# VH-VL binders against Peroxisomal protein 2, part 1

Scores and structures below are computed, not measured.

Target 1, 213 residues: Peroxisomal protein 2, of Schizosaccharomyces pombe (o74758)
Amino acid sequence: MTHNTMLQRFNGLLEPTHLYIVSVVAYSACNRPDKISGIAKEAMEHVGPSIYPKLREALVKSSPLVGFPRTINSLREMTTNIPPPFPDEFARAADADIDTGKRGKIYFEKTYGKVTQRVLRSMQSSSLDLANIALDYAYGKVLSFNEVVSPLETSLMIIAALVPQDVNPQLRGHLKGALNHGATKEQVMSARNIALEISKECGIQFKGDIETL
Structure headers, positions and changes below count from the first letter of each chain, unless a header shows other numbers; Kabat numbers aren't used for antibody chains.
F, E and O stand for the ipSAE by ESMFold2-Fast, ESMFold2 and OpenDDE, each averaged over both directions (binder to target, target to binder). V2 = 0.75 x the mean of E and O + 0.25 x the DockQ between their complexes.
[cut] stands for letters that were removed.
The coordinates of atoms that the task and the answers printed are left out; those that the model quotes come from them. Centres of patches stay.

## First folded at step 1 (VH-VL)

Design b1 (framework fv_bermekimab)
Fold by ESMFold2-Fast, scan of step 1:
Structure b1 (fold): chain C 213 residues (1-213), chain A 120 residues (1-120), chain B 107 residues (1-107)
Amino acid sequence: as target 1 above (213 residues)
Amino acid sequence: QVQLVESGGGVVQPGRSLRLSCTASGFTFSSYGVHWVRQAPGKGLEWVAAISYDGSNKYYAESVKGRFTISRDNSKNILFLQMDSLRLEDTAVYYCARDYYDSSGYFDYWGQGTLVTFSS
Amino acid sequence: DIQMTQSPSSVSASVGDRVTITCRASQGISSWLAWYQQKPGKAPKLLIYAASSLQSGVPSRFSGSGSGSDFTLTISSLQPEDFATYYCQQANSFPLTFGGGTKVEHK
């Protein structure tokens, strides 16, 4: 097998930190935890050890979309094969005095903009409990926390988590949502295309064309 | 830990301009929306303006629209309120306040305020 | 805009009293309501957010209840440091609006 770094393979598509965030999350979403440690090692060599907590946080943030089992396996692969350069910390302890449910609703509103009420009503009409869990847990406790991974980085991570799952309605919303969180069209398309190439490598079968901007 | 310090208040004449500043420390300023809230002497609280964490969204009370401009400098951790065409009705202590996140509308930390008043 | 009406405008109370302050919104605001305490010459302090969530560091004698248009702040046993003006505030939509305030003063 030809030895290519992720940076060589996807040269110029995203800045290195964003590339590595997108890459680890895409492989995790493909259920390829075995790829995570090699990418994390490359990331530390090219960006420095400060990338490690960002990759860990990106994987944690992907958990409501990817699921706990795949996230746990990806984190285990990373931490077992590459000892953390810094002690782990409970970063969300900072949320002790924060109304995370309200924060999540605001993050959700910024993501969907003018179609927020339509998306919310659609979820509520299917299940009030699922809508509440999505807003309070996924958006509130997890996705809207910005101390380690920025809103822009979070948007790119979400795209990487959704592409391998073949969920075009949600992907469409988050491609547009990333622009609302400060991503450029080029960054959005790069994250989508990187995740798509990784998905193809991992043998993911798609029902049809993958959403684009 | 968290501190918000207002400055720029003073005695002005009607029709003049004044720029208020609020310097933030002890937290990641660029992650939070911030607000201006005022209080006329002996009166209640009145929300004035808000700006999102990245400056992309700005909101104003109807009484100040077209006269006041809110802005922020995330590199210096400073919030600004440019006040043009000042009126006697603008007499108040002006507080800067941190939003619970971006635009939750809850104010978890407040500065000590800066007084804007008018000479007769 | 949403009008917030507080009652009473003032209440005279003694240490140990149960104090109840009400706030009424001109339209439904779900649970998007906060309560603030302000002492003379000081900035306001957040007591309660999301109608009933107690802010960290605020004594448990303070509680909030209500949803929709009618809300209540209760101080179960008034302490000397609780003599202050209390404000409700809706966070449902811009412009954000405050109630007129309730002054809790010594009998």
Scores: ipSAE 0.006, ipTM 0.449, lowest interface PAE 13.4, mean pLDDT 89

Design b10 (framework fv_bermekimab)
Fold by ESMFold2-Fast, scan of step 1:
Structure b10 (fold): chain C 213 residues (1-213), chain A 122 residues (1-122), chain B 107 residues (1-107)
Amino acid sequence: as target 1 above (213 residues)
Amino acid sequence: QVQLVESGGGVVQPGRSLRLSCTASGFTFSSYGVHWVRQAPGKGLEWVAAIWYDGSNKYYAESVKGRFTISRDNSKNILFLQMDSLRLEDTAVYYCARDSEYSGYDWGFDYWGQGTLVTFSS
Amino acid sequence: DIQMTQSPSSVSASVGDRVTITCRASQSISSYLAWYQQKPGKAPKLLIYAASSLQSGVPSRFSGSGSGSDFTLTISSLQPEDFATYYCQQSYSTPYTFGGGTKVEHK
């Protein structure tokens, strides 16, 4: 059993919904699916049952960054150990008549702002297919879908997914990108710091300093 | 070989207008954000304006906002700077510069033109 | 706007000397800092990007360090071709701003 709640541990850093989103994604990125059920239970007790589909969606949205195996294991632990309060639905059925590739490009441009061209060229110089997959799948199908978690919440989730992976170039872009999606500097730094503390708890070894705003 | 060549500078009277051009070659111009940076004689560098690869977004230094307009023609590989209401303080060599190739965020400007001088008669 | 304060404005040095130039941002800019070299009558040349990454083709005697608001450019053993003016530049937010420059000149 846990001795301290996530709210007690990270008191005042983020509002509860944002804290729980950041926390489940950070543990998932650390390959600690065993931690997720306790956090989901606490989240439901504090916020109410409406948090559950948001946590599920945040984990789903993390999959292009964290990878399918860790995401599958995290979702399995959550849904097996904490009964879903509502029936699950294929939320992305709403995209049936939407040009998700165009939506993804717009979302990518909003995320990176003035550096959009540099990021795109860098990806294309390494692999045209990877650039296409990132824009059409990661941004188009997954990250730009905002019916369950907002762009701000998605930005905080992305930070939580990237910090444990020790990928400073991508983290750098998404710290500033979160501001472009409406996050405050305080929210961005809190998400980064929460994910960093979780990473340290999980034994993640970093090659150097972790990027900051 | 990457080249940026500025033109359109010259001697002007205060309050007049000038249009600078920068012609790009040796790379896919439509894939790069580009900038104008100026340097007054014997002084330091001052960033002036930037435009996204597709022309959809533009940025300006406070000193030129409302007076200068940046634009580009990707079909001709040309960057423009329309300078209106010119002041003595606008005296400088104007460089065009290309966003660098490196991943993640603005890494600086990896290729620059030779510059074009804008100066004033009495 | 982010102000970039560069120090010193000039340095007198001899070939073989270690030269250090500092750059201070008026607010945190993370690692969004570049260093340029400019020789008389020439356009600037990119030396360092992302505060510490060496641009391709630039000699290894050049190095950058720092993050947040305090940054340094170091030339470990000054060569004759290194006498020039050096500028830092932040790319954290528009408007992009340059430091005032540091002239490295013969002792």
Scores: ipSAE 0.006, ipTM 0.468, lowest interface PAE 12.6, mean pLDDT 88

Design b11 (framework fv_bermekimab)
Fold by ESMFold2-Fast, scan of step 1:
Structure b11 (fold): chain C 213 residues (1-213), chain A 117 residues (1-117), chain B 107 residues (1-107)
Amino acid sequence: as target 1 above (213 residues)
Amino acid sequence: QVQLVESGGGVVQPGRSLRLSCTASGFTFSSYGVHWVRQAPGKGLEWVAAISYDGSNKYYAESVKGRFTISRDNSKNILFLQMDSLRLEDTAVYYCAKEGYEWFDYWGQGTLVTFSS
Amino acid sequence: DIQMTQSPSSVSASVGDRVTITCRASQGISSWLAWYQQKPGKAPKLLIYAASSLQSGVPSRFSGSGSGSDFTLTISSLQPEDFATYYCQQYNSYPYTFGGGTKVEHK
């Protein structure tokens, strides 16, 4: 048995920054917060201290998808075991005078493209409140905020958050959505495959085949 | 919370060997790289050696390379420095230091290594 | 190896003074520089990491600036507990290297 770094294990699949974002979020989605600090340490050794705020933000942005309990535990493991190299900031204070609901709708429309109205109507038919919360909170307050983690990085993070949860309808939309936010097909498939391998390592059982482009 | 305690220093004769230990508590020892830094009496700080969190990577200052060996026991939370072929210029207080990333967020109190005539 | 040069080697100051210490790297080290404070008979204590980030619990009168090869530590209003020796340290590449130290002493 050999001991491999994340970079060695997934060699050539993603640029290091993207690999580490995908990796921490995938383990968090698998409820393996114990894996987070080792990955964060490796990320800082390879990329430098500037990766730390991006990993923190990627975990924060995953919270509407992964849930607060798993996100809180993952952030606690990271910050307790690897001290932050920069003071934490309330980055979303920048949103004080921004119509985040409108920003979220624009982000949602860019993500889903031609199927936007269909996806929205489907959510609304199930629950008007859930549709409003998804647009105003998840997309508006959280996912469309791009000052720390870019739309491309956010798209890869979303894929990493969804794969372990075995939610193919949502995954399908976000694989295509990542392309709309500037990801290449190779980046999308790499993020999906990395998250799938991590999910299998963590014992996630899938009902069938995982969605692909 | 975080505590690092060095031991094993003392008076030694030139050419002999000495093993320093650093016992860690209050953090997940196996998740961090740890270092040895020394300071000769009245002089500045000099980095000596480093070991990665899992023990797979080791680094040494040129002045000690081939004479000193850094190691760790993650099951017991102990860092070691095996010092062979000791020289008069190795006289110093030896500190163990924990990585926050690659800077040293916590230091032990130090253990003194001196030479007798 | 990357050589770290600190200036001055010592400075005489009074409580309330602004104290500035400089550190120069022989090669570019980006922002991968830390500042430590050491009091007589004690271990060093981290003040600043990543050139400008203040360690938790360190008073706001301490600040760091710079990138690349030139760095500065500033104490805006010296307090009695600040009389100590200060060291810069690069962690850009092995071997890690420290500056020679700056002793801040009473006038």
Scores: ipSAE 0.000, ipTM 0.410, lowest interface PAE 19.6, mean pLDDT 89

Design b12 (framework fv_bermekimab)
Fold by ESMFold2-Fast, scan of step 1:
Structure b12 (fold): chain C 213 residues (1-213), chain A 122 residues (1-122), chain B 107 residues (1-107)
Amino acid sequence: as target 1 above (213 residues)
Amino acid sequence: QVQLVESGGGVVQPGRSLRLSCTASGFTFSSYGVHWVRQAPGKGLEWVAAISYDGSNKYYAESVKGRFTISRDNSKNILFLQMDSLRLEDTAVYYCARDFYDWLGEYGMDVWGQGTLVTFSS
Amino acid sequence: DIQMTQSPSSVSASVGDRVTITCRASQSISSYLAWYQQKPGKAPKLLIYAASSLQSGVPSRFSGSGSGSDFTLTISSLQPEDFATYYCQQSYSTPLTFGGGTKVEHK
């Protein structure tokens, strides 16, 4: 509402596609679905209509972190106010003959690198079912599907989803994880700082300092 | 009873090889990453190497890289450290240690073996 | 490599004393710091992980604090079994590195 575009507001911090992905996910995580359509419209004007499916997919991929209610409201606001330039397709139909559990495990191992065994054991110690659901559903079905949104873009999206939720332990792992998926330190810090500025705009109150690289 | 037991230490000549073993019991070995940490007589702790739960990822201190090889056999609950081109400065008690982690992603080594001594003769 | 500088190298203390040990990382390591206790002839024992989280079975007189580059281990009221050498260790990046150790010895 500053009369500035997202590109003008966050000039030079991320390339446009990454900026728009981070922005829609951060607002969704803040429960500000009302911001989504304006950002999507700007994205289509600057990047082209091909950005629309990427923004939709980024919101879908955020759902295990942000939750279904906020994700549904954000997607509804986008699709209601901006006619989709292409028909929505069940992109994950491509997974029909894929072992998504194995794909998720590979993605998880790349994300956590040297601490993979520790993260897995910690999850299992807290709940075997939650660990299996996280690996099979969140990582297997959702986050490791990279045909629409790349692993690097997924990492930036995860940072945007976690910052507004004030969950420093998980944010810590995913800041390092983004580097493992090919993000530069500058890209990681930019995604974190953009999401932090959006969180502050949305009135999110943090218990302490937000994790940094 | 959660336990790690090292073996294979002894007296060796410079330039020779030695293989250390660490046997795990009382926990699901294949669910944990494990480390080798050494301590020279009268000195502090030095991290040597680590291996992921499934053996796919291996990490080494620069001082041992290219000379030492970490491996594991999850079917037998055994961790190995193959030590090649041994030097006098490799003299130490070698400990194996299990990764600890809480839900928060925080790091520590919560279970340690008793250690096995590697020394040199002239 | 991240260097861990631990101070003091030794401290002489009496039962009931408050003992403070510090650890400084050469760069920010967030909260990826653990503290260990080692008694002569024995393996190290994990006391604290995540800079401030007390390991199960460790007495509440042990506490950790700090984040970023400066960390402290505090023993609020030293007991006879606490005379030992203490080490900090970072896990922020490989190689994992330990501090030089602090020996807590009888006055």
Scores: ipSAE 0.006, ipTM 0.479, lowest interface PAE 11.6, mean pLDDT 89

Design b13 (framework fv_bermekimab; at its last look DockQ between E and O 0.03; V2 from the best seeds 0.00; counts 0 for: pae E 12.7 > 2, placed apart)
Fold by OpenDDE, look of step 2:
Structure b13 (fold): chain C 213 residues (1-213), chain A 120 residues (1-120), chain B 107 residues (1-107)
Amino acid sequence: as target 1 above (213 residues)
Amino acid sequence: QVQLVESGGGVVQPGRSLRLSCTASGFTFSSYGVHWVRQAPGKGLEWVAAISYDGSNKYYAESVKGRFTISRDNSKNILFLQMDSLRLEDTAVYYCARGRYSYGWYFDYWGQGTLVTFSS
Amino acid sequence: DIQMTQSPSSVSASVGDRVTITCRASQSISSYLAWYQQKPGKAPKLLIYAASSLQSGVPSRFSGSGSGSDFTLTISSLQPEDFATYYCQQSYSTPYTFGGGTKVEHK
């Protein structure tokens, strides 16, 4: 499906900026960096150059979920093939002056709401080290930084990152988590379905039904 | 409770214009896409047009493209269907429906409809 | 456009009967399908969305199944208030299209 078709199908459910964010992250998750530049160019033409830093940051923010290798390749593809309208700046420079661990914890609690303790215990039962790294690094350093990509956008991005990986246990939490960050059901489902369609396009094989709201 | 009330239907001559209205209440109108669906007497359902929650995008069935215009006023909770160049085949009860999205657009609430028919 | 073929066009049944209605899409639509009930002189009522999700307030005797191109609406035990016309609708892409309808009548 072309992005124009997607834009048309999901118009009124997901704004173009979010659609493009979801798309680039979904393709990145599918290990299709070759698709990123075209989407980014289209996004810049449709929304304007201001979307570029959002796409870049969305990919950056997806790295704990998608993985660094795929994310690096996606960003390289985008940077190489699109003249950057803005200089590459270290957006998280100011984080040196704050407790990102605390920020991450707060963000984690906001995401999972009433089930926060259950999710945390589940992670800890699997690995205390992994749980700590997830909270301190993934949530602390990466996901809770919202100066460029908002919490709502981040939630949609997370969904886009998870769907292609066929990880329903995590997807379940973040589908609901997105609602806690202000996303509508339509936005959540749109992000999910776009990611699913992209996954299928990329030849991703799923074990079964993909989690839904 | 969610309510949709259509108005504006009646008897019209071929080639003339008619404007239908749908007044919404009981929910945040501006948060939902809304649709027109029509049903000819004794026949099935036919999707006619859709408009996004903010009115930024509009969709039409091929049978009405170029003749019908969908619009909305979110400040007044009203959906409109401007019908120009009306034809006999446009005879139907016209329903407004609230759109929901889960695995695509479906319609969870409908008005009672307004009848459009033609005089000889 | 996606064509929806619904069968049967009519079915005679008695209270307590199991009723099955089928809908076939001209192409795969995954789970992008909804079912509606319409009584004479009334607006359609949503029963099922996403092929198998029961709309809030709808009795559990209604169920939807299927994926891809073939879908089924089942009424496990027909009740007096269930005599009506039923429509399937693909929600996959515009233009949205409906099946021809199935009228459930008294035997």
Scores: ipSAE 0.031, ipTM 0.648, lowest interface PAE 4.1, mean pLDDT 92
Fold by ESMFold2, look of step 2:
Structure b13 (fold): chain C 213 residues (1-213), chain A 120 residues (1-120), chain B 107 residues (1-107)
Amino acid sequence: as target 1 above (213 residues)
Amino acid sequence: QVQLVESGGGVVQPGRSLRLSCTASGFTFSSYGVHWVRQAPGKGLEWVAAISYDGSNKYYAESVKGRFTISRDNSKNILFLQMDSLRLEDTAVYYCARGRYSYGWYFDYWGQGTLVTFSS
Amino acid sequence: DIQMTQSPSSVSASVGDRVTITCRASQSISSYLAWYQQKPGKAPKLLIYAASSLQSGVPSRFSGSGSGSDFTLTISSLQPEDFATYYCQQSYSTPYTFGGGTKVEHK
């Protein structure tokens, strides 16, 4: 209660850039866009102007997990309350010249490793359309784009998006997937624990224990 | 106590190169963006370059773009400015400065500067 | 780039005088402005940030005001140590540009 900043509250759990990425996505997933501009201002003060495009991209990347409505509101809060330090640009403009479906498949296989086919078959058994949309859209166009937010940072962001939603099967896969993208066990558990603390602050009720490594 | 100490200035010939260093102490260097600001003799202040806390983003004034390279070594708490293709207008005292955000970016701590000048 | 126009370029003043320095931005910069003091042979020192917030350790005789494109720095009662050059700096967007400076001189 005596810690007013995200850095003070969670210092030592993650390095500052990862902390701020996890924090804005967790609050967005909790439908607390009102928290975003304060965290972004703190991040810019501590890290520098370069973190602003990373926070914007992390929120954009969270959209298949958090949903467009909450993502739109979170981005609006940030841009309305903070003048952007750099011009906004279409970061994915070069994607028009590449096979994003193939990029997404490679990213999906890296995430799930040896259980890739099991995960894919599970989605397909529920809906072929959903499985195709997940691979082509969520992984292909959104999550596999790594020119602003790295695969490691993306994995921490995914954990932050999933914890508030109380979806242990998907969270379990992405906790392990973060290791495959180069996160340490400590980084993974810190991201999970920060998102859990934010979820509890926001009044999220969980049906049981939240998955761990 | 926050301290920034520049070194590496000196007398140089046009078209040559020079590398400036800035050693930081008294704060967690790897958590801050840092900047170079210069001042020509008898003139005002000009922002030159900035680098993010982890070195992943670098920014330059148009007057030095393509000729200067900012870098950092967080394990040694050192900021660098590699200055290539030096010109007479680059004559200045070069300061390193720590960035702080509060409704924008301000330079809350400065070194005492290192002079770069040309031999005639 | 955002041009910062500072006035006057110099002012002659005596100890005890009230000194006012102005700074105009070429576009609105909200409250994203800082003031620095620089003495000969020394690095600049931050006085005011966010247009009106006093930096820690700066005497209360210094104050800043304004928003949008017009800003002022006021020294309410000039002291001998205040003879220096003062710069404004916009912190709204890169490149972070400075005003041309105002030299506050004795007499």
Scores: ipSAE 0.006, ipTM 0.491, lowest interface PAE 12.7, mean pLDDT 89
Fold by ESMFold2-Fast, scan of step 1:
Structure b13 (fold): chain C 213 residues (1-213), chain A 120 residues (1-120), chain B 107 residues (1-107)
Amino acid sequence: as target 1 above (213 residues)
Amino acid sequence: QVQLVESGGGVVQPGRSLRLSCTASGFTFSSYGVHWVRQAPGKGLEWVAAISYDGSNKYYAESVKGRFTISRDNSKNILFLQMDSLRLEDTAVYYCARGRYSYGWYFDYWGQGTLVTFSS
Amino acid sequence: DIQMTQSPSSVSASVGDRVTITCRASQSISSYLAWYQQKPGKAPKLLIYAASSLQSGVPSRFSGSGSGSDFTLTISSLQPEDFATYYCQQSYSTPYTFGGGTKVEHK
């Protein structure tokens, strides 16, 4: 009847900033851009206006996983319905003197740890070009940029992006990868469970059990 | 020109409190995470605390958890470290440093430090 | 916590010498390692980040190498201004930890 706040709905599962990042990305991955502006408004009321650039950045960082169409629609709903409290910036201008390909490889290695070579070779066996695009673009230019959204927050965002897509092999890697980026097991499971609850609300049908730590 | 200037250090008694400040200029302070790193006389560097660009995330070394509080005022370009229940082991030069986050946290600009010492 | 062991604690060198400093992490940190230079009474200065990337303005005689748990900082031809203490720092996970330092002294 009454719209509960995201804080009320998922009370105690994640601190507010992390909850809002997970929430906007999960709804975006479910193709529910209509939910984004309400969550952004709540986030600004409870965390302050500085949350807005973080939510925008989290959506941008989800684009290699969620895809451009859903990401564009989610960003459009957010920015059109909730005026930005600060001017937008080309944050990745900070990368002008950075070898982003090298950064991406290092970030990928941290994410997968001991299984890095196995994961890389598995991707390369299917497509050398896709493996290169994943490392140079997804990891290099997008996911390893942590000036606005931290590595821990990026890991929680990735979990939120993957859960609605029913992709257990990738989810398994990123649940473990989040620990390598400083998340606790409780934070990882909370992000997974929040994204699962949102997915069920959005009518996502799963083929089987969803991966867990 | 990037500058970080610490203040608030001095001579204290054990168990007392002290608040350090770091004033930033020459860059968009609100866009960067900032850190406190200390160095005891004649010893190495020890990371103490960090605060995210917007103040929403705070991190502490185990040695200072529950005693030190990091905060920032983005409207005045000031970083703070509130130090409660001070111990002789807290004797050090305290540096504020600007964090770059893309390769984990590394510190590209540092202030000149402020000394915290004890009278005894 | 990730412990960083730096060796040697001090090295005596002359201008023009090649100086190598090593840093070992207690676990794999991939390439999440930075190197700093500190002169007496001064704040540390960033030299290298991501194990091998030179900070803007740092002379090319400084180089970093290594990955995983073993890292080196090399000064190919020591200059008078290079006599200082050098620290490694793991940027892999909190708490961020430094090596014990290596003092490069005049022979």
Scores: ipSAE 0.012, ipTM 0.619, lowest interface PAE 8.7, mean pLDDT 90
ESMFold2 (binder alone), look of step 2: mean pLDDT 93; pTM 0.942

Design b2 (framework fv_bermekimab)
Fold by ESMFold2-Fast, scan of step 1:
Structure b2 (fold): chain C 213 residues (1-213), chain A 120 residues (1-120), chain B 107 residues (1-107)
Amino acid sequence: as target 1 above (213 residues)
Amino acid sequence: QVQLVESGGGVVQPGRSLRLSCTASGFTFSSYGVHWVRQAPGKGLEWVAAIWYDGSNKYYAESVKGRFTISRDNSKNILFLQMDSLRLEDTAVYYCAREGDFWSGYFDYWGQGTLVTFSS
Amino acid sequence: DIQMTQSPSSVSASVGDRVTITCRASQDISNYLAWYQQKPGKAPKLLIYDASNLETGVPSRFSGSGSGSDFTLTISSLQPEDFATYYCQQYDNLPLTFGGGTKVEHK
């Protein structure tokens, strides 16, 4: 059967706010910015206008994983075709007096738990600068900021960003990491499966089986 | 040239506290994660605690969690282990160990060890 | 926790003998395994890291092999200074865990 809405297509897999966050990020990661405005419009009709800043923030938070070009195009598509219901604010201005590097390290440790030292060693053995940038920028400035999108929502967003990229080692870490941030196994598998179906729709080719819990 | 020298071990009574120190020289201490590993008399090796290069993240074995605190002073090249609520089962030689090259969990240099024992 | 099972617990050998020690992890640890030698009253000394890489200054008679969950340390021709206790250690996950040790002693 033909599905009319994202809610109908993925009925019962995630509550609506989580579904829309996962959906916009997955399409962005697939380089399908043309899908973003339709999903955001549906989200506002079903959840209300307060979903708009959450979708914008989820896309912003995906940028270290998806990349700036795809993120910019997805945000442009959303803002051009849907008038923002609220003025845009620099939410991260709240970080002016926060040690974001320390916050990022705490977030990173919570994500990886017992394997934290192995993941860190692996990154640093490849590039000290990249490891530092990942901790200070990606985790510190971006992913550990929780005022608009929660740690649980951030975890589901990360899964949606990684599935289309065919990066199983990182996906495995973040499937388990989502549990550490309060996601249920059902929520984690739903986010993974929604992103996988979107990836297939977008023509993403995978080298093998996609990681699971 | 790389050296790790432990100190602070001795004879204690159960329930008391003791602080171990490990002084590092011959390398850039602030660039390495460092660990405490212990060995009970006649027994095998047991990992105790670890601390990141900048002191921000700390890890403990379940048997010492809540009782031991690892810390470091990068300006003085010293690693510490504060041991509170000591038990007879904590009797061991305590080794300071440096992670191998670039954040590895194997130990390329070890100190000589410092013995922690309990009075009868 | 990852359990490291080391065998045998002791082996009696003579100078010139080939000695083989095995270590089994309770789960896949890739190649994140190290071997240490410990002589009585002394700190452990690193012999091998990443399962098969010989540490600088360690004699070539020592070799390591294996990946995943099964690992072996081999001493091709035992020397007088090799009578010691040997430990394997995984560093894939915290807590870091060691094997129970294998004592190589005189026949």
Scores: ipSAE 0.005, ipTM 0.467, lowest interface PAE 12.4, mean pLDDT 90

